# Designs tried in a protein design chat: VHH binders against q9y6x5. Part 440

Target 1, 379 residues: q9y6x5
Amino acid sequence: LPPKLLLVSFDGFRADYLKNYEFPHLQNFIKEGVLVEHVKNVFITKTFPNHYSIVTGLYEESHGIVANSMYDAVTKKHFSDSNDKDPFWWNEAVPIWVTNQLQENRSSAAAMWPGTDVPIHDTISSYFMNYNSSVSFEERLNNITMWLNNSNPPVTFATLYWEEPDASGHKYGPEDKENMSRVLKKIDDLIGDLVQRLKMLGLWENLNVIITSDHGMTQCSQDRLINLDSCIDHSYYTLIDLSPVAAILPKINRTEVYNKLKNCSPHMNVYLKEDIPNRFYYQHNDRIQPIILVADEGWTIVLNESSQKLGDHGYDNSLPSMHPFLAAHGPAFHKGYKHSTINIVDIYPMMCHILGLKPHPNNGTFGHTKCLLVDQWCI
Key: E = the ipSAE of ESMFold2; O = the ipSAE of OpenDDE; V2 = 0.75 times the mean of E and O plus 0.25 times the DockQ between their complexes.

## First folded at step 21 (VHH)

Design ka26 (framework vhh_7uia_1; at its last look DockQ between E and O 0.71; V2 from the best seeds 0.00; counts 0 for: unsure alone 62.6 < 65)
Fold by ESMFold2, look of step 21:
Structure ka26 (fold): chain B 379 residues (1-379), chain A 123 residues (1-123)
Amino acid sequence: as target 1 above (379 residues)
Amino acid sequence: QLQLVETGGGLVKPGGSLRLSCVVSGFTFSSYHMAWVRQAPGKELEWVSTISASGGYTYYERSVKGRFTISTDNAKNTLYLQMSSLKPEDTAVYYCARTEYKYSGEWTPFDPWGQGTQVTVSS
C-alpha cells in the first residue's frame, strides 16, 4: 500500500507557545512522534509565501509568491487575498500535491491550504475545498478523512489548514495571556479531535501526520509606529504592500525616493532591491519591488497613526518570534525524538521521500530531516 | 432576498449603554462569521467586532475591548452588540455583515450590508 501523508497547518503558531502554554493533546502527539522545536521560515514571514515554500521547498524569489500583496510589472497584474486565484501567480513552481496526483494510481486532497483551489500548471488538487473561513475544523477534517478512506485512485497526500492562532494573534497580540491561553487551549482540543478521529476511522496507524505552521507572531503597539506619510509624499510612489515589509514602486527617480526614505526611522531598514541582504534569498524575482522597507520587530509601518493589529508577522526570518514548530507522527517517523531546528524549505524533500516522489529542484536539504525518519541514519 | 436589519441605535450620554440588534434573513445565520462595522461621518468603515459561526470565538477592535460585547441568538437569527461606557468617539452608523478571515490576516466583511443604525454619543 502506498505511504500516505496528511500535512496540517495551524496558521501563526509561534514555536515558543509550546513552552509558554499547556498543550496536553499536542504534547501526547509529540511524545508518540517527533518534534522540531524551531522551523526557520522564509523571508518575508507571511502566510501565502511560507505555505507555498512548505509545499515547493523553494525560497520566495524562486516560487514567485513573494508576499500577500504583489504586483508584476511585466503583465501589470495584481495579487491580493481577493484576487489570488489566477494561476499566473502560482505557476513558477510545482507544489507537491500536483506532483503526487500525476503519479500512477495516486490522488491528492485539500482542505483550504493556500493554492489548492487553483489549477496550477492546469492541475488542481484532485479533491479540494474552496476557501471559506466559516467552515469548521470538524467539517474540514471530515472531508479530508472521507477522501483518505474512500477515493479511487487513493488519496496519498492531503492538506488541512486552520486560521488560528493567527487570527487571535493579530487581534490580541501574543502577550495577551488571557486571550491567547483560551485560543491555544481550543487549538489543542482540535489536535485531540484530529487524533481521535483518525484513530476511530482506522487511519492513525498507517497515516503520516505533520502538524506545523507558516510563521509566528510578535507584539505590536501604538508606541511603535513608523508613519510613512511623514517621510514621503504618496505621489512619489505606488504602495504594493505596507507592513512590516513595505514594497515601494517609485513613480519618480528611484534614488530620490530612496533618499527620502533612508532616514525615515531608525526602526526601519530601507533597501534598494540589489542591496537586499543575500541571507533573505529575496532579490531575484520581478515581483520584488525596487525598494523595500523592513520594519524592526514589533514596529508597524502606517500611512496614518492608527493600527488595528496588536500582533503581526512578516519580519526578518532570523527572529525567533517569526519561527513556527513542526511535529510529526506516523510509520515514517521515530517516536519520542526532539530536534532543535530545520529550515521550512527542508519539509518538502522530506515529504517527497516519505511519499516516494522525485522532488523538483528545490532549496531544501534532506539531510537536515534524516534524524526524524526511521529509515535513515543520523549524521 | 438576503436582508440584514440593524436596530437599537439612538442618542445617549457619555458613559451610557445601548444594545444593537441585527436581524438576518436569506441565509443560514449559524453558518457564517458575523461582524459589526461602523462608519463615523467623513471616515472609512471600521471593523468593530466579530463572532465566529460557532459562537466560540469573539474578537474586538482595540478601542472597544472591554466595553462592547458581541453575541448571537440563533433561534431568532439575530446578532447583538451590547455597548457600554460609550464615548463620543463611538458616534457612527453601525452595520452588521457576514465576514471572512482572509489568508492575508484580515477580517473582511462582505456585501450585502444592512442600512445601518445611528449611534450618537453626545456630551
Scores: ipSAE 0.554, ipTM 0.850, lowest interface PAE 1.7, mean pLDDT 92
Fold by OpenDDE, look of step 21:
Structure ka26 (fold): chain B 379 residues (1-379), chain A 123 residues (1-123)
Amino acid sequence: as target 1 above (379 residues)
Amino acid sequence: QLQLVETGGGLVKPGGSLRLSCVVSGFTFSSYHMAWVRQAPGKELEWVSTISASGGYTYYERSVKGRFTISTDNAKNTLYLQMSSLKPEDTAVYYCARTEYKYSGEWTPFDPWGQGTQVTVSS
C-alpha cells in the first residue's frame, strides 16, 4: 500500500509548553513515536509564511509568502486574510499536496491548512475545506479521516489545521498559566480524539502522522510599546505589515524615512532591505518592502492606537519563544526517539521521502531528520 | 434578515449581578463565534467576551475575567453573559455580535448587532 501522511498543525504551540504543562495524550503519542523538541521556524515567524515553508521546504524569500499582509508594487495587489485566494501569491512555489496529486493514483486532502483552498499551479487539493474558524475540530477531523479512508484515488497526503493555542495566546499571553493551562488541556484532548479516531478506523498503524506548529508565542505588555507616530508622520509612508515586524513602503525618499525611523526606539532594529541580516533569509523577494522594522522580543509596534494583544509572534526566529515542536508517529518513524532540533524547512524533504515523492528544490536538509526514520541510517 | 436582540440590562448596585441575553435570528447560531461588546458614553466600542461556535473555547477581556461568564443555549439560539461583581466602570450599552478568527491572529470586525441593552452600575 502506498504510504499515507497526515500533517497536523496547532497554531502557535510554543515548544516549551511541552515542558511546562502536562499533555498525557500527546506524551503517549510521542512515546510511541518521535519528538523534535525545538523546530527553528523561518523569519518572519508568522502563520502564512511558516505554514507554507513547512509544505515547500523553502525560506520565505523563496516561496513568496513573506508575511500575513503583503503588497506587490508591480501589480499593485494586496495579500491579507480577507484576500488570500489569488494564486499569484502562492505560485512562486509548489506545495507538497500539489506534488502529491501529480503522481499517479494519488490525491490530497486538507482541512483549512493555509493555501489549500487556492489553485496553485492550476491544481487545488482534491478534497478541501474552505477556511472557517467556526468549524469544529471534530468536523475537520471527520472530513479528513473520511477522505483518508474512502477516496478514489486514495488520499495519501492530508493536512489538518487548528487555531489554538494561538488565539488564546494572543488574548491572554503565554504567561497566563491559568488560562493557558485550560487551553492546552483542550489541545491535548483534541490530540486524544485524533488518536482515538484513527484507532477506531484502523488507520493508526498504517498512517504516518506529524503533529507540529508554525510558531510559538511571547508575552507582550502595554508597557512595551513602540509608537511609530512619535517618530514619523503617516503621510511619509504606507504600512504594509505592522508588528512585530513592520513593512514600510516609503512615500518620500527612502533615506529620509529610514533616518526618521532608525532611532525611533532602542527596542527596534530598522533595516533597509539590502541590509537585512543574511541569517533571516528574508531579502531576495520583491514582496519584501524597502524598509523593515523588527521589534525586540515582547515589544509591540503600534501607531496611535494601543495594542490589545497580550501575546504575539513574528519576532526573530532564533528566539526560543518563537519555536514550535514536532512529534510524529507511524510506520516511517521510530518509537521512543527524541531529537533536539531541526529547521522547519527540513520537514518538507522528510515528508517527500515518506511519501516517495521527488522533492522540488528546497532549503531543507534531509540529513537532519534521518534519525527519525526507520529506513535511514542514523550516525 | 439577520437580527440580534439583546436583553437583561438594568440598574444594579456595585457588586451586583445581571444576566444578559442575546437572541439571534436569520442565521444558524451555532455556526458562528459569538461575542459581547460594550460601549460606554463617550468611549469606543470595547470587546468583552467571545465564545467559539462549538462552545469549547471562551475568551474574556482582562478587566472582566473571573466576573463575567459567556455561554450559549443552541436550542434557544441564545447567547448569554452572566455578570457578577459589577463595577461602575462596567456601565455601558452591551451588544452581541458574530465574530471570526483569522490566520493572522486577528478577529474580524464585529457583524451588525442589535439595539443593545443598557447596563448601569451605580450606588
Scores: ipSAE 0.860, ipTM 0.942, lowest interface PAE 0.5, mean pLDDT 95
ESMFold2 (binder alone), look of step 21: mean pLDDT 78; pTM 0.801

Design ka27 (framework vhh_7uia_1; at its last fold request DockQ between E and O 0.94; V2 from the best seeds 0.79)
Fold by ESMFold2, look of step 21:
Structure ka27 (fold): chain B 379 residues (1-379), chain A 123 residues (1-123)
Amino acid sequence: as target 1 above (379 residues)
Amino acid sequence: QLQLVETGGGLVKPGGSLRLSCVVSGFTFSSYWMAWVRQAPGKELEWVSTIQGSGGYTYYERSVKGRFTISTDNAKNTLYLQMSSLKPEDTAVYYCARTQYKYSGEWTPFDPWGQGTQVTVSS
């Protein structure tokens, strides 16, 4: 009888796509459930950090996944999407699937959510797929639904990750109406397939489903490049991450590197670590480098004078273009309710409540999401 | 041991059609994304189209969308490019290649490549 939850991410799904494109299947899902129109995500607005923030309720400085590319000065270790499996990077927090499957008579399943194929605190998701982007949505869904129906102990928490519309957003840019309409239509069809599969398997009535995303997407241009080679020689620093937030490890005096960069472009803010704005909650972790460069929306930091990007993300998390949405349906949720905004870190304590789990210490506020839930006072 | 072999190139008149094939061996075709890339005489390589090896999800370069169709036959380990409404500007050597998409939003460099097949569109 324990409640079950499926958490679904469509990577790079910008909140205003819901207003600017047609989603008949997603609109039906929302109509019979809840919508949060804007989710304020965490800075840096990148894939690894924000997916981990959803499942831990923590800011990046607190969970330790501070970017898609990282360096730890103490251990000299590097993290990247080709080198992401060392538990060292993930062990600064406890994600919800670990907490869930350690409960009596519970297990967790995962179809490619970042971190679910890593043994975090010596615990890997009970059922999981190793990450491979060539695996179809249908196969991911088939595995998830098989595990939800056939596992002992039962799967009570499951995740499903899909790379669109992020991949197309990077390739075409969010302003390419023709290509993005086609892409978003395909995604809506996948949502329709998801709901239909859950109905046919008898899961729909008693499964809580959250459909959300990690970040949005903004338009880039060859006219909006910031060339670091014009401002500073490569030999003066080690580049840990490039764009749109560059992470700079000085090889010479830090103040000298800062002074060479501070006037490089009016479209870039340069911060010493101690001067990073408090509103970013992006300062108190050794993996955050001594200098960061934050490009303005739609600007690209490059080493050479060209860029292949037509769309990107990672910018200031106050920008509406960086915000995803959240939709949910199931016995825990109201029907036909719309909410304006929550913080992405608020999703974790809400999920813990739905599953009857005690949350670890986190940055989320349960009160921000209680109006979505049928068992809570809204006022 | 990894091998990509393109065939089906040739001479065709403007407005005509042609189907390219790429036979794959030495790796699991369906575990990757596959692409067509072309190089016109004296010009740089130009990406044409990419397909998800198992799932059939597709991407097209703007100038070929609506005219070219990428597809796979997993039983034959074969990638196809169906080309229609051909223009002189489509004249190039066409290569098939392998890639992969990562969480970071980056595609891996193309590796391996085929030897290429010549397509010539002229009256």
Scores: ipSAE 0.659, ipTM 0.851, lowest interface PAE 1.5, mean pLDDT 93
Fold by OpenDDE, fold request of step 22:
Structure ka27 (fold): chain B 379 residues (1-379), chain A 123 residues (1-123)
Amino acid sequence: as target 1 above (379 residues)
Amino acid sequence: QLQLVETGGGLVKPGGSLRLSCVVSGFTFSSYWMAWVRQAPGKELEWVSTIQGSGGYTYYERSVKGRFTISTDNAKNTLYLQMSSLKPEDTAVYYCARTQYKYSGEWTPFDPWGQGTQVTVSS
């Protein structure tokens, strides 16, 4: 039988939550599998970009999903939550579920993973749920497990997405111990439900399961605001994305806009596109705007000094607060092994290996995950 | 065609309790997130609580946590707000509204809204 893999994402699950809170079910999952304590995600550390990096192994500049809000100057198209269904935005890369269906007589399934409800390269996930955040985890889990168990051709790759603890992190801030404890407890219970469901269906021993996230969460405050309106008039630019990485489309001379912004705040770096640090791998795409503003950790770029979030993400991907974790269980993985760090793009070649797929060109390094796998030599 | 109708408001003494109801029509609230918001005299609109329509997740504003409970009855297509230990500062018009959580971490603007129900907490 072909190997099967379920990829689960709990949005905004910061890596150090594992050290600061109790996760009986997740710890049991880890005990019988593997843990990567920190996953260095891609810049910017946002939901659409990082989820697509996981399933493509590419930096954002390469797969073309460079933010949650994008603008293409040539076609005049906009990308956002309300306009995420156009294949135009996704076709610069090939996600693993498409590869899975095209390379083998297999099916893929998805419960609300970003991009899975879009025909990418004229291929859409064999089974998928349209995104609706109001749908329960239980319903998502039921659909995924049904597809894994009863599909023909068989589903060999499946994704499951959940919005917590991201929503709570934004609302309460990651440092709210009371509220975050409650939310993280619920997430652990969901992991328990997942494991129990798989066991009941007889899938647990044969299914590879990866539990990960796209980014962490940092504490924000009303005392740490950068008011963009204080630095530049709104008539001089179009705002494509705001915080913590603002994407600026100048309406006047770019240099003039840059000069108005460069000293706006000591807690914000202003980059012309060509001067964006190489380490971000965030330059070589036309969808990246001419000027970007990068706020320091915990600082929020605002218009009219208005902000509602107590936590946020999207900051420098070298910051530990932005890093998620990865846990995995199944026949492909060791038991009781812990690894310190990988890059988020490393997940793709690993998944391809597990599924027996030939990976598309990617930025991941398979060598970084060898120690997690039973069939690989680990030095 | 989309309607939200709040009821249950009234005058209550400090420390008292009220239960607000919001009956929705024209849509299935289990397919959305539902919220309570309030506006006190001379103050801005304030978020109070949100619930996942399918059930399972709830959110509360800091000042009402532990005192207010948001819940739903799917069979009745009704949203509730159980308020206890009411304080004078809870005095406001209370509205129920529909919203959604997005991938980006944003919430959709509240739409539609109810007409509101007056809650007055006074000795």
Scores: ipSAE 0.892, ipTM 0.956, lowest interface PAE 0.5, mean pLDDT 96
ESMFold2 (binder alone), look of step 21: mean pLDDT 83; pTM 0.833
OpenDDE, look of step 21: ipSAE 0.838; ipTM 0.923
ESMFold2, fold request of step 22: ipSAE 0.519, 0.575, 0.598; ipTM 0.792, 0.821, 0.824
ESMFold2 (binder alone), fold request of step 22: mean pLDDT 83, 82, 82; pTM 0.834, 0.832, 0.826
OpenDDE, fold request of step 22: ipSAE 0.285, 0.646; ipTM 0.683, 0.915

Design ka28 (framework vhh_7uia_1; at its last look DockQ between E and O 0.89; V2 from the best seeds 0.00; counts 0 for: unsure alone 64.4 < 65)
Fold by OpenDDE, look of step 21:
Structure ka28 (fold): chain B 379 residues (1-379), chain A 123 residues (1-123)
Amino acid sequence: as target 1 above (379 residues)
Amino acid sequence: QLQLVETGGGLVKPGGSLRLSCVVSGFTFSSYWMAWVRQAPGKELEWVSTISGSGGYTYYERSVKGRFTISTDNAKNTLYLQMSSLKPEDTAVYYCARTEYKYSGEWTPFDPWGQGTQVTVSS
């Protein structure tokens, strides 16, 4: 039988939550599998970009999902939560579920993973749920496990997405121990439900399961605001994406806009597109705007009228607060093995290996995950 | 036709309790996030509480946390707000509204919402 893999994402699950809170179910999952304590995600550290990096192995500049909000100057198209279904945005890469589905006697399933309800390269997941944040985890889990168990051709790759603890992190801030403890307990219970469901269906021993996240969360404050309106008139630019990494499309001379912004705040770096640090791998795409503003950790870029969150993400991907974790269980993985760190793009070649798929060119390094796998040599 | 009808408002003394109801028609609220918002005279619209369609997640504004409880009855397609330990500063028109959580971490604007019910807390 072909290998099967379930990829689960709990949005905004900061890696150090594992050290600061109790997760009986997740710890049991880890005990019987593997843990990567820190996953360095891609810049910017936002939901759409990082989820697509997980399933493509590419930096954002390469797969083309460079933010949650995008603008293409040639086609004049916009990308956002309310407008994410155009294959134009996704077709610069091939996600793993498409690769998997193009194989003989295989199909893919998805429960609300970003991009899975869009035909990419004229291929849409055989089974998928349209995104609806109101749908319970239970319903998502039921559909995924039904498809994993009863589909023909068999589902060999599935994704499951959940919005917590991201939503709560934004609402309460990650430093709210009372509220976050409650929310994280619920997440652990959901993991328990997942494991129990798989055991009940007889899938647990044969299914590879990866539990991970796209990014962490940092504490924000009303006392740490950067008001762009104090530095530049709104008529001089179009805001394509805002905090904490703002994408600026100048309406006047770019240099003039840059000069107005470069000293706006000591807690914000301003980059011309060509001067974006190489370490971000965030330069070589037309969808990246001419000027990028990067707020320091915990600072929020605002306009005069803006909604403020107590927690946020999207900051420098070298910050520990932005890093998620990865745990895995199944026949492909060791038991009781812990690893310190990998890059988020390393997940893709590992998944391809597990599924016996030829990976597309990617930025991941298979060598970084070899020690997690039972069939690989590890020093 | 989408309709939200709030009831249960009234005059109450400080420390008192009220239970607001919102009956929804034209859509199934279990497929959406539902919220209570309020507007006091001369003040801006203020978010009060949100509940997931499944009822599994609830959020509260800081000033009402521990005093207000949001809940649903799926069979009646009704949203509730149990208010206790009411304060004069809770005086406002209360609206029930529909919203949604997005991938980006943003919430959709409240739409639709009802005509509201007046809550007055006074000695």
Scores: ipSAE 0.774, ipTM 0.907, lowest interface PAE 0.6, mean pLDDT 95
Fold by ESMFold2, look of step 21:
Structure ka28 (fold): chain B 379 residues (1-379), chain A 123 residues (1-123)
Amino acid sequence: as target 1 above (379 residues)
Amino acid sequence: QLQLVETGGGLVKPGGSLRLSCVVSGFTFSSYWMAWVRQAPGKELEWVSTISGSGGYTYYERSVKGRFTISTDNAKNTLYLQMSSLKPEDTAVYYCARTEYKYSGEWTPFDPWGQGTQVTVSS
């Protein structure tokens, strides 16, 4: 039977939470496995794009999920978190669960990882939960472990998604130590429950488990607002996405819209699509709009100053506050090894290696993750 | 057909306690997040607290944290707000409402709403 892999995401888990808060259960997990202290994620540092990058090994421009809100000019289709099920959006790439379950005698299971309730290339995860954020972690875990133990053909790849600490990070901000300490303690308890459940079911010693996240979180403030309405009238553009990276579709001449925006705030960079920095790998897809606005860390682009988040993400992917971590345990992984950094796109070829799958063309580099794996020589 | 009915409001002295109830019908309680929202005279609506339909997670506005407790009884389709250490600034009409949390990090607009129950904190 091929090795099995469970991929777990705790949304919005900033890498330095590990140093600044206590995680007895997660630290025990790391002690008996591996840690990557910082994972450099993809720009923009949002939930849908980064979760899809993990499972495809592709930059956003290549997999086509370029933001949490999108518009496709050719088809005139819109994507949002309330309208995310059209396979059109997801079909520019093949996620690992599709490749896995198309192998002979293999299935995939999913508890709410973005995209797993969508029939991508006419293939939906073999076992899945429709997204519903009110479903408890315990119920998600119980379904995943039931499917890992009782399915024919056997489940060899499973995903589990949890909304915290992202939800609390938005609500309180990462600098609210009292509330974030309470939230992060609850998450550590969930990790303890996960490990204990896997041990009780006899899965722990032979299942590879990756615990990671899509992005971090930075503090926002009412003092750090960029009022877009003070610079440009709504009638001149269609707003596809607002903050902290605004996606602007001009309704009038693009150069005129750009000129109205370019000096709007010293805390925002304004890019024509062709001028987006190459290091973002965020240019070569029709879903990337003609003008983007990139706020400085901790700044919020607003229309009327009535809306405020206390924490946010989506900023430049070079910012340490945007970086998640990766921890892993299982027969494929070393014990007690710590690694400083990988790129989030490197996770996909590593997972393909663990599962014995041929990776699709991707942007990851297997060599970056070799030191995590027992079957590889680390140089 | 969707109904949210709040009860338990009244007049209470500063430092006192009240328990608000919201009986829900016409939708699956456990599939949503439930919230308490209040409106003081002449003020905008203010979010107070939110709980998952499963009961696993709760959120509180900072001024009520430690004084108010949100809870559910799923068998009775009832949402509660236990309020203690009440202050004059807690005087408001209290509404229960429904919301959802999305992958994007956004809470949906509150819909539906109850009719509200008056809470008055005065000596």
Scores: ipSAE 0.553, ipTM 0.814, lowest interface PAE 1.9, mean pLDDT 92
ESMFold2 (binder alone), look of step 21: mean pLDDT 79; pTM 0.813

